# VHH binders against Profilin-1 (pfn-1): the designs that were tried, part 68

Target 1, 132 residues: Profilin-1 (pfn-1), of Caenorhabditis elegans (q9xw16)
Amino acid sequence: MSGWNAYIDTMTAAAPSIKRCAIVGAADGSVWARTEADNVFKASEEELKTFVALFNDVTQVPAKGADIEGVHYVVPRTEESLIFGKKENTGFFAVKTKSAVLIAVYEGPNEVAAQVRKAVESMQTYLNNAGY
Key: E = the ipSAE of ESMFold2; O = the ipSAE of OpenDDE; V2 = 0.75 times the mean of E and O plus 0.25 times the DockQ between their complexes.

## First folded at step 12 (VHH)

Design uc67 (from ua6 with S57K; framework vhh_7pa5_2)
Fold by ESMFold2-Fast, scan of step 12:
Structure uc67 (fold): chain B 132 residues (1-132), chain A 123 residues (1-123)
Amino acid sequence: as target 1 above (132 residues)
Amino acid sequence: QVQLVESGGGMVQPGGSLRLSCAASGFTFSSYAMSWVRRAPGKGPEWVSTISGSGGKTSYADSVKGRFTISRDNAKNTLYLQMNSLKPEDTALYYCATGGPQPPPLPGEDNYWGQGTQVTVSS
């Protein structure tokens, strides 16, 4: 099938606390792969277009926060090619490569957040090294 | 559960045209970007074209730009590739896939392509 589905499977296997995730086009936010069924990542194409545009200047994001799946997250800070946020017991990590943005929504305390970040950043590194 | 079935390939002379179809089932087709990818004998897979879920954005490989047109009919869960001005270099097995340009295979991944549809351009 799609090679992008294997990346979703790898991230969710590496960090079981990921509740929903997606891989979207960096240029337009179009969905390339996502979790489905009971764990469907349900952001609209319009919301994702707005979200990926945040990577054009990540320094502006902490002042505004970020919206994913209709949920507004507080973004305490950003790093180059990384946006992450918190909303009570939930959070997300989003990383940008040349071609894609990987988004993982998780639930749990700070201890599980570190595992989720590691999973997403590992995939980012792999794709960047391949020129994607 | 997810199924993609390609059709429409065939044999054609240089300068001819073909229209490929990809029938999708088992997922919310309109939510996904879709791509055409091809594999020529002795070569790795080459990305051909991508269309966004809404159909509002399209992109093409330089080798096919101006000759091929990607489109979709979300009511019919079908993806299309209109191929004009075909060249011998377009000879390949054509596959459809979800998402944009296909990523490098992960270590240990064999082959995730289906049967595809064969396009042969020869005189």
Scores: ipSAE 0.541, ipTM 0.782, lowest interface PAE 1.6, mean pLDDT 88

Design uc68 (from ua6 with S57H; framework vhh_7pa5_2)
Fold by ESMFold2-Fast, scan of step 12:
Structure uc68 (fold): chain B 132 residues (1-132), chain A 123 residues (1-123)
Amino acid sequence: as target 1 above (132 residues)
Amino acid sequence: QVQLVESGGGMVQPGGSLRLSCAASGFTFSSYAMSWVRRAPGKGPEWVSTISGSGGHTSYADSVKGRFTISRDNAKNTLYLQMNSLKPEDTALYYCATGGPQPPPLPGEDNYWGQGTQVTVSS
C-alpha cells in the first residue's frame, strides 16, 4: 500500500538539498511518513507534539524559537501556516495544512532555502486543494 | 522494503465480532502512526481508524465509532482492529497502512493496495 511516503519522495526529488523531512499529523504530531536510513528524521513523538502546537499561535514562535530533532532553531518571523528557522548552515521550513504538517530540514545557502520552501508550499497547496 | 501483512478476516453474522491483525516489518514500527482502511465492493477506499506511534492517541471514522477499537503492540510490530457489533455495511477488504487518513494520489501515481483481509458480514 502506497501512502504518505510518495509525498516525501516528491518533495525530496523537487528539492535535493532537503536532508531530512517528515509529514506528521496536525492534531498530535504523529509521524505519517519520513525520510529513513542515512536521512532518517529523528524527532520524537513528544517533540513533534510540541512542534505542531506552535501552529495554534505562530506569533509566539519568534520569541521562543523552535526545536526539531533536538536542535534549537532561531525563528526570525512566521507567516500564516508557515514556520521557518535557521541555525548556521542548517534550516527548516514547516507548513500546516488542515490535516498535516510538512517539515523539511535542509543545508545550504539562501538560494537552496528558496527551492526547499517552494517544494513544501507546492505540496501544502496540493493537499489543501484536496481537503487535507 | 516495508511489508504489511493483514489477517483475521472471515465470514460472520450481523452482531458478531472479529479481530484483525497487521504484521509489520522493514521499518521502525513504533515511530509511525498506523491506520486501517477498507474498500467495500464497487467502492473506493474508506479510512477506518488511526493510532499514533506510542498508542497514546486514536481516531475513528464516524461509521465505526463505538464499535471498533484500534490498538498496537510495538514489541511485536503488530497492529490490531477489534470489530464488534458488525453490520452488513462493514463488508469489505481491510488494509493496514502507515500514517493517518489516506492521502489523495499525486499526479501520475496509481493507488496500490496489498491483498488485505476480507470481512464478510451476512446472515
Scores: ipSAE 0.561, ipTM 0.802, lowest interface PAE 1.4, mean pLDDT 88

Design uc69 (from ua6 with G108A; framework vhh_7pa5_2)
Fold by ESMFold2-Fast, scan of step 12:
Structure uc69 (fold): chain B 132 residues (1-132), chain A 123 residues (1-123)
Amino acid sequence: as target 1 above (132 residues)
Amino acid sequence: QVQLVESGGGMVQPGGSLRLSCAASGFTFSSYAMSWVRRAPGKGPEWVSTISGSGGSTSYADSVKGRFTISRDNAKNTLYLQMNSLKPEDTALYYCATGGPQPPPLPAEDNYWGQGTQVTVSS
C-alpha cells in the first residue's frame, strides 16, 4: 500500500468540506490516491490526462474552462501552479507539484473555498519542499 | 481492506533473471497506478518503476532502465516486474505500492510497507 493515501486523509481532515479529492501523476494524470466509497473521485484516466496537460500553459485555461468528473467548470483565473473553478455551489482547486497534481472538489460558499485552497496549497508546499 | 502480497524473489548470479509478482486485493486495482520500490541493506527506499492504471504509461529509475520491465494483468489484479541482467547492486527487499514514487513520510504518521520479497544477486 502507498503512503499517498495518508495525504488524502490529511487534506480531507484539514478541510472537511472537500467532497472528493485525488493525487495524480503530473506527467500522465494516473491516479496515485483518491477518496473512495460514498465519496469516490470518479474522473477517468483519459479525462485526468487532459486535465494535467492544462498546467503546460495555465494562461489559456480561463478562456476554455476545465472538466473534472464530467462536469465543466468556469475557471475565472489561474496562477502559475494553481487552477481553480466554480460550477454553481461546487468548485475545485488543483495544484501542481514537481511530480503530482492535487485535486480537491468541494461544495459550499466562499468561506469554505478559502479553507479548501489553504489545505491544498499547504500540502503542495510540503511536497515541493520534499522534492515531490 | 487493501492488501498487497509480493512474491517471486530469490537468489541468482549476476546476469540472471527473476520475475516478481504483487497480488492486490481490497480496491479497484485497474483505477490505480502501481509501483515497485526497493530497500537495500542499510539504505533508504529507492523507487524502481511505475505503471498507470490502464498500463498505457510506464516509467523507470535510471538504474534499472533497459533491464527491468513493469507490467500488470488487471483481470488477475496482479502487478509484475521482469528483472533481467541482474547486478549485485539490485540486491534488496522489493515492495509494491499504489501510486507513483513513494512519498515522504508525514510527521504524525509512519508509512508502512508489506513484507516484501527478497532479491539477492551474488556470485
Scores: ipSAE 0.570, ipTM 0.817, lowest interface PAE 1.5, mean pLDDT 88

Design uc7 (from ua6 with Q102H; framework vhh_7pa5_2)
Fold by ESMFold2-Fast, scan of step 12:
Structure uc7 (fold): chain B 132 residues (1-132), chain A 123 residues (1-123)
Amino acid sequence: as target 1 above (132 residues)
Amino acid sequence: QVQLVESGGGMVQPGGSLRLSCAASGFTFSSYAMSWVRRAPGKGPEWVSTISGSGGSTSYADSVKGRFTISRDNAKNTLYLQMNSLKPEDTALYYCATGGPHPPPLPGEDNYWGQGTQVTVSS
């Protein structure tokens, strides 16, 4: 097996409030690793292909929102390599590296969101520094 | 329990062909991208090819483009690598993995090495 599942484990350990997460290819949204079993990340390949394409022009995303796992999220704003969304007490953070997109779905208050963002951005930095 | 079992390696002459197989079990095979990665003697791992879960997209390392073809049979939970026009430089241990390019090791963690299947190209 590839070691990409170890990256899922590392992010989840850093932010235990992550309910589901995945690492997908930036070019096509194909799943490299994801949470499984009771925490299975359920996005379809077609949905993920559409989602990663949002990073081609993040400035358009707040007007339309984003769909993950069949759930439509309001995206209040974006940064160059970061899309995040909210729907009630659920949210997500997605960051793009050179080769991958990391997606973390969480549930809980704003304090939880800050912890999840930090975990995802830390992994983004590590992968970018490693050339991914 | 997730398990990947490679087979199909062997010895061939330059210009020959081999087809590698990877039998997967213990996870939803069709949901995962799959890759072939190789390690030549005395070298680190080199990513060879990736195929999406549906089989709808593929990518290849520059060193193998036009010679190798990755494919999958989701009904049989099996990944394949058809290797044509083999060169001595293709001599390596080949292993399959879930996901895209082989990830860098995490701090304090060594690279994962599966059992693999040995390919030797020599005359």
Scores: ipSAE 0.446, ipTM 0.744, lowest interface PAE 2.1, mean pLDDT 87

Design uc70 (from ua6 with G108S; framework vhh_7pa5_2)
Fold by ESMFold2-Fast, scan of step 12:
Structure uc70 (fold): chain B 132 residues (1-132), chain A 123 residues (1-123)
Amino acid sequence: as target 1 above (132 residues)
Amino acid sequence: QVQLVESGGGMVQPGGSLRLSCAASGFTFSSYAMSWVRRAPGKGPEWVSTISGSGGSTSYADSVKGRFTISRDNAKNTLYLQMNSLKPEDTALYYCATGGPQPPPLPSEDNYWGQGTQVTVSS
């Protein structure tokens, strides 16, 4: 195990509507921690490498969308360190820190999405303040 | 249950070599990046090296670049660290862990580490 699993636990406790999540390396998309068992985050290493590279220029993402776990999401807009997407009743929020990208996949209405965003952004802030 | 078991440490003279092993079980080893981290007497943990799940990318702390090589055998669920040109400064307990460089701790680090293997470099 790694201390990164504690960050997974913290995010899922803060937003129980998160169905699957992962923490991956910002440089290469390698998996550092993820939900397992019945909630396993199933993205391939190649998909994650492509995904984290989107943060190199987030302005291009809305035109193309983003793929996570083999699912294509519509990305309506981005912020400098935030990509979020929607596919019917599912969605995701992904935030970048200096060292990592945190990805949370959720299901539910807009009030659920707001809680998930808050959970990942608070973790992003904590890591950034710690120099990560 | 998740288990990480380190081995291969020992006493060696400066300039010598050792190869550490980490046997992993209880999780999908090939899906996770893996790291070596060390703790010298009286110091906090120091990240040493990371390898991606596929083995396609590696990274090293500046203090060990050119001397240490991280590798993995996913068929055997085993992580390795080849340590060459060892220095007294490399004396530490060596741990394997999942993921990249260790984050600032939210819980105790002891909940996330293997048992460790002692490396002592002295004349």
Scores: ipSAE 0.347, ipTM 0.675, lowest interface PAE 2.4, mean pLDDT 85

Design uc71 (from ua6 with E109S; framework vhh_7pa5_2)
Fold by ESMFold2-Fast, scan of step 12:
Structure uc71 (fold): chain B 132 residues (1-132), chain A 123 residues (1-123)
Amino acid sequence: as target 1 above (132 residues)
Amino acid sequence: QVQLVESGGGMVQPGGSLRLSCAASGFTFSSYAMSWVRRAPGKGPEWVSTISGSGGSTSYADSVKGRFTISRDNAKNTLYLQMNSLKPEDTALYYCATGGPQPPPLPGSDNYWGQGTQVTVSS
């Protein structure tokens, strides 16, 4: 078994408003771990390949937006290793490490968004400190 | 729930070949990247190779590039590792796993491996 499932479990426990999340390879967008069953993260491999390529130049993303699970999100701004988007009462946070991209889709108001961002960034920091 | 069963190991002389198989069940195999990981006597786990869910992308540890080939048959839920030009240094228990290279462990979580399949390269 991969240890990446523990990262999914930790993020969803820290931010229960995460509806779906995944950890994918930074190079190709391949799925390493994801939520399953009624909360399955259903982005295609081709969509994820396109999505992770956005991290090659995050400054271009606000003009284009981003697609996750066939849903187009408005991206108001980006940070160096962070892309986040919003569509009505739903949104996402995606962070890149050396090896992986962590994606969390949530539903709820701004207070919920802040908790989800904190959960995802905490895992990013842990992985970065470990050289991942 | 997720079950991975490795097979195909054995004893071969240097320069020999073996083909390992990993039979997967309990999850949507074609949606996940899959890896081979090995553990040599007295050493920790070493990542060997990864293949994307579609099979369109592969990667290899420098120690095996040009000698090993990872492949998958999504219709049969089976992962393969073709090992050519085997060296004594390839002697290890070989495991398959979901995802890419193994991450650092989180506090309170464990990484589980199946029984693996033993590869021994000696004269």
Scores: ipSAE 0.613, ipTM 0.807, lowest interface PAE 1.1, mean pLDDT 88

Design uc72 (from ua6 with E109D; framework vhh_7pa5_2)
Fold by ESMFold2-Fast, scan of step 12:
Structure uc72 (fold): chain B 132 residues (1-132), chain A 123 residues (1-123)
Amino acid sequence: as target 1 above (132 residues)
Amino acid sequence: QVQLVESGGGMVQPGGSLRLSCAASGFTFSSYAMSWVRRAPGKGPEWVSTISGSGGSTSYADSVKGRFTISRDNAKNTLYLQMNSLKPEDTALYYCATGGPQPPPLPGDDNYWGQGTQVTVSS
């Protein structure tokens, strides 16, 4: 079986304000694991291919914003291997490792965002330390 | 309930060919990347190949490049692996899985594999 589902479960358990999340291939945006059922992550493969390509030059992203699940997010700034955005009462954090991009969509105020960021960055660190 | 059932293995001589199949059910097959993974006697799992949900991109382990071809039929919820120019070192149980290359296990995570399909390459 796929072990990537365990990463989804770990992130959502660590930050309950995550509404939807996915792990996608860094090279092509293909979906490796995602939340399902009532919390299904709905981004198309074409949208995700465009999204992961943003990591090729994160400095360009604040000028354009980013699209996830057909929703356009304002990206106020980026950091190395981190893109985050906000639209109204929703937001996202996306982090890149060597092989994957982890995307978490959350709902709530800024204090909730800090917990979501910590959950995603924790998994990024674990994967990076394992050479992923 | 997610189910993956591998088939198509067998015994072949070096230089022979086999085509493996993986029948998937219980999830939206076309939305997920799919991989082939193998486990040789006495060794850990080795990632073999991945294909995107649409089939638009593929990747291969260096050990199989030019010899194996991954493909899928989303209308039939089936993943394939065409194996050509088989070598004794390709002898293994072959498994299919959702997603890309298998990640490192998380603490407390129970990794397990299904029955798989046995490929034996011998003279």
Scores: ipSAE 0.665, ipTM 0.837, lowest interface PAE 1.0, mean pLDDT 88

Design uc73 (from ua6 with E109Y; framework vhh_7pa5_2; at its last look DockQ between E and O 0.89; V2 from the best seeds 0.00; counts 0 for: SAP .758 > .668)
Fold by OpenDDE, look of step 13:
Structure uc73 (fold): chain B 132 residues (1-132), chain A 123 residues (1-123)
Amino acid sequence: as target 1 above (132 residues)
Amino acid sequence: QVQLVESGGGMVQPGGSLRLSCAASGFTFSSYAMSWVRRAPGKGPEWVSTISGSGGSTSYADSVKGRFTISRDNAKNTLYLQMNSLKPEDTALYYCATGGPQPPPLPGYDNYWGQGTQVTVSS
């Protein structure tokens, strides 16, 4: 294991609605850390490679949607380093740092989305300030 | 329980070669990227190299690029580091770890590293 697991634990503790969470390499989609046990993040390396590439041009992502763990999400919102996807009572926030992409898949009413976003963005800010 | 056991270190002359191994257990090895990190005397940890879970992608620190090669055998749950053209400045304790370059520490958490394997490059 590595210290990246601590970041997974921190995000999931900050937002209980997060069901699965992963930290992956921004360049290649390789999995650095993920939730385990009953909440295993199951996206394949190939899928994640495609996913992280979406950050190369986020402006086109809303028209295309995004796939995570074999599930297709509508993407109502993108920012320079953020992709927000929704499907029914589920969704995800993905944020990009210098070297990583943080992905949090959540389940619950729309009201929980704000807390999930805050959790991943806080981690994003922390990592960016540290040069990661 | 997760275990990482490094081996293969030793003493070599400048220009020599070593091959490090890391035996992993206690987790789904092929699902995670793996990295090598080193700590030289009196210095902080330095990221060396990372390889994706499948082995399809690799990255290297500028200081070792062209000289070191990271690889893995997922059937054996083993990570490797082939080190060629070794320099005195490569002298360090080498560790393997899950994930990419090692993150900054969070309060209350410590990185899990094995005991490491010592590499000494000296004439």
Scores: ipSAE 0.543, ipTM 0.807, lowest interface PAE 0.8, mean pLDDT 92
Fold by ESMFold2, look of step 13:
Structure uc73 (fold): chain B 132 residues (1-132), chain A 123 residues (1-123)
Amino acid sequence: as target 1 above (132 residues)
Amino acid sequence: QVQLVESGGGMVQPGGSLRLSCAASGFTFSSYAMSWVRRAPGKGPEWVSTISGSGGSTSYADSVKGRFTISRDNAKNTLYLQMNSLKPEDTALYYCATGGPQPPPLPGYDNYWGQGTQVTVSS
């Protein structure tokens, strides 16, 4: 067992609107940890490989959108290490560290998006401070 | 529910080879990247190698590149580490884990390791 599940638990506890969450390798999209049971994060390895490659140039992502779990999202906002995707009353935030990408898929009104972003960014900051 | 059981360790002379196994149960093995981690006497855990869920992507610590090969058999829910050209510095208790390289610990979360499998390389 790795300790990556503790990061999943911390993010979902901090932002209850997160319905599914994963931590994947930044180089290849391989799944390191994810939500399970009734809330399985079910993106394929090939989809995740394509997804993490979006961070190679985030400026191109708003024109293309992003796919996660077979769902296409419009991407209205990116930053160097952050991608925000939106579809109706759902969305995602993904953040990149040196070694990993943290992905949180949420449901709810626009007001909960800030809570989700804060949850993933707090873990991103913790990992960055440790050189991950 | 999640169980990882390591085996295949033993004593070997420098330059020798061993193959470690990790039997997995209680989760969808093929969905997860898997890693080998080792702990030498008096030292903290050291990441050794990671393999993606499909087996299509692998990575290695610099200290073992070219000597160790990680692999998996998803039909048997088993992870492997082929260790060749073993050196005394490879002496350690070897563990398998889900996910990539071990993350920084979070406060309030305990790290649980299985029993591991001992590899001893000596003259």
Scores: ipSAE 0.649, ipTM 0.840, lowest interface PAE 1.4, mean pLDDT 90
Fold by ESMFold2-Fast, scan of step 12:
Structure uc73 (fold): chain B 132 residues (1-132), chain A 123 residues (1-123)
Amino acid sequence: as target 1 above (132 residues)
Amino acid sequence: QVQLVESGGGMVQPGGSLRLSCAASGFTFSSYAMSWVRRAPGKGPEWVSTISGSGGSTSYADSVKGRFTISRDNAKNTLYLQMNSLKPEDTALYYCATGGPQPPPLPGYDNYWGQGTQVTVSS
């Protein structure tokens, strides 16, 4: 079993507007857990490797944006361990811990975005407090 | 529906070798990183090794670097662990799992490993 699946379940329960999400390795972008079936998170390993590398220098990300699932997102700004973006009616929040990157893709307005951010940051805090 | 079945364990003398297998079913095996985790008598679980979905990236615990090799055959939905230069301290039940190193458990959720495959290294 993967204990990382419980983190997917917890985030999606806390923010039902999350359409797809994944937990990937911070070092290589490999998929550890993801939503499946009608909500399958469909990013290639190479795209995710590129994405997690963005956390090595988040200050460069707003100038170029970020790609997730073949979709290019505008990244208006970043924080030390947080990258978020928008593309019309969709958006994402990605947070980094020592070992993992948690990515949540959602649809909807800013009201929805705030709830999604809270869900992923809650899991990030939990992992950080445990030394992960 | 997701099922992981470990095999290949046994008894060997120090310096010996074993090859463990994990047969996976019920999910898109090639899309997920896979890990080996072990539990020695009287100890908690210890992460051993992880391999990415493509097999292009691997990582190992310091205790096994240079002795163990993780690999996978995505056409057969099978994960492997080649264990060389075995030491008595490698004695443990070995489990495979999806993903990287196991996270801390969340309140209301438990990590369950299944039965695993026993490796015993002794004279």
Scores: ipSAE 0.678, ipTM 0.844, lowest interface PAE 1.0, mean pLDDT 89
ESMFold2 (binder alone), look of step 13: mean pLDDT 81; pTM 0.812

Design uc74 (from ua6 with Y112L; framework vhh_7pa5_2)
Fold by ESMFold2-Fast, scan of step 12:
Structure uc74 (fold): chain B 132 residues (1-132), chain A 123 residues (1-123)
Amino acid sequence: as target 1 above (132 residues)
Amino acid sequence: QVQLVESGGGMVQPGGSLRLSCAASGFTFSSYAMSWVRRAPGKGPEWVSTISGSGGSTSYADSVKGRFTISRDNAKNTLYLQMNSLKPEDTALYYCATGGPQPPPLPGEDNLWGQGTQVTVSS
């Protein structure tokens, strides 16, 4: 069994507007857990490797944007361990811990986005407190 | 329903070798990183090794580096751990899991460990 799937379940329960999400390795972008079936997170291993490498220098990301599941997102700004983007009525939040990157894709207005960000940052805090 | 079934453990003398297997079902095996984790008598779980979904990257705990090799056969939905130069301190129940190093359990979470496969290194 996977302990990481419980983190997916917790985030989606806290923010039902999350359409798809994943937890991936910070070093290589390998998938540790993700949403499945009708809401499967479809990013390739190569795309995720490129995506997690963005955290090596987040200051460059607003100039070039970010790609998730073949969709190009505008990234308005970044924080050291947070990348978020928008594409029309869809968006994402990605947070990095020592070992992992948590990615949540959502659809909806700013009120929905705030709930998704809170869910992802809560899990980031929990993992950071445990040394992850 | 995700199922992981470990096998291949046994009793060996120091310096011996064993090959563990983990048969996976109920999910898209090739899309997930996989890990081996062990629990020695009276101790908590210790992460041993991780392999990416493609098999293109691997990582190992310092205690096993150079002696153990993790591999996978995505066509067979099977994860392997080749254990060489076994030491008494490798004695433990060995478990496989999806993902990288196992996270801290969330409040109220069920026991995540199956039966595992026992490895005993003793003269």
Scores: ipSAE 0.542, ipTM 0.786, lowest interface PAE 1.4, mean pLDDT 87

Design uc75 (from ua6 with Y112V; framework vhh_7pa5_2)
Fold by ESMFold2-Fast, scan of step 12:
Structure uc75 (fold): chain B 132 residues (1-132), chain A 123 residues (1-123)
Amino acid sequence: as target 1 above (132 residues)
Amino acid sequence: QVQLVESGGGMVQPGGSLRLSCAASGFTFSSYAMSWVRRAPGKGPEWVSTISGSGGSTSYADSVKGRFTISRDNAKNTLYLQMNSLKPEDTALYYCATGGPQPPPLPGEDNVWGQGTQVTVSS
């Protein structure tokens, strides 16, 4: 079994500016895989349940922002299956597939954000092509 | 490294029951959803059931609904599958895994299941 941890490893290798990331169930926000140890993704199950529910209507998100790991992020805009947020020099990208939501938290300037977005969207495309 | 060790399989007659266990180590068990997956000879892997980290939500494949119950004991880092009303079609190697339904293998990955625990239902 290759498991979901291989997807975490692939994203973090592709975008070293990712500080923490996770793959969670789209239906309930349950954690399927995440970074661990010194880079542990610390969102609670309750917070993630709330977060994945944002994908039910992404048009409402810019007015409210989004919370990840107890940090409130400003969400400037959304796309159908993409929510991203910023807080000073930190940010996140979250993409939804049929079964999962991939979340990557990064630190750095705007140029590294583009690399992080590319990494999560590449995994999203791979999963969508496989029916996930 | 994450280690998962399945046990509890055996041979039973149709209508019988078995309880499978999965002993987990190397990660914060209570933070992860856990699944049971089975593989019968000549068939691909079939997802059986998933339970959230807290145990607050469960889901089941249509083929096992009403007969199987997934549960967990976070204090013991153990996942369980109670299998009732077993049918010959339930004959398979059973594996536990972190997360929900298992993803497609990444390029260069050989999707090799561990030892698992064998369940054989026959008269």
Scores: ipSAE 0.612, ipTM 0.806, lowest interface PAE 1.1, mean pLDDT 88

Design uc77 (from uc76 with G108S D110E; framework vhh_7pa5_2)
Fold by ESMFold2-Fast, scan of step 12:
Structure uc77 (fold): chain B 132 residues (1-132), chain A 124 residues (1-124)
Amino acid sequence: as target 1 above (132 residues)
Amino acid sequence: QVQLVESGGGMVQPGGSLRLSCAASGFTFSSYAMSWVRRAPGKGPEWVSTISGSGGSTSYADSVKGRFTISRDNAKNTLYLQMNSLKPEDTALYYCATGGPQPPPLPSSEYNYWGQGTQVTVSS
């Protein structure tokens, strides 16, 4: 494990409804840190490479949705550095920094989603302020 | 559970070459990006190079581009750094780590994820 695991631990502590999460390279989707064991984030490197490329033009994403861990999510809208999606009671938030993409998969109602978004965006802000 | 053991360092003259190895255990090696980081005496850590889990993507610090090559053997759970055209300023303790470039530390956390390191000394 690496110093990036501290970021995984911080996000999951701030939002306990996060089921799985990962930090991946923005350029290639390579895994830098992820949840493991019973909560393993299981997306392939190929899938993650495709996923991080969505940030090159987020305006195209709502028309096609996004795939994470072999699950297709409906993406209702995007923001410049934020992609989020829903499928039934499951959802995700993904945010991009200069060098990384943070992905959190959660389960629960809208109140839970708001907490997860806040946790991920807080880490994004911290990394951006540090030049990452 | 997770262990990283570096080896292959030594003393070499300017212009020489060394090949470093990092033996990894306790995690699914092929699923993680891996990096080399170095620390010169009295200095903070400097990121050197990163390779993706598959080995299909690599990146290098400007100070080592064209001289160092990162590679991996996923069947052996081993990371390598081939260092050519070594310079005195490459003198440092070299560490391997999981993930990309070293992140900034969180305000309330102190972590040491480095292995023991392997010493590289470049002098005449």
Scores: ipSAE 0.581, ipTM 0.813, lowest interface PAE 1.3, mean pLDDT 87

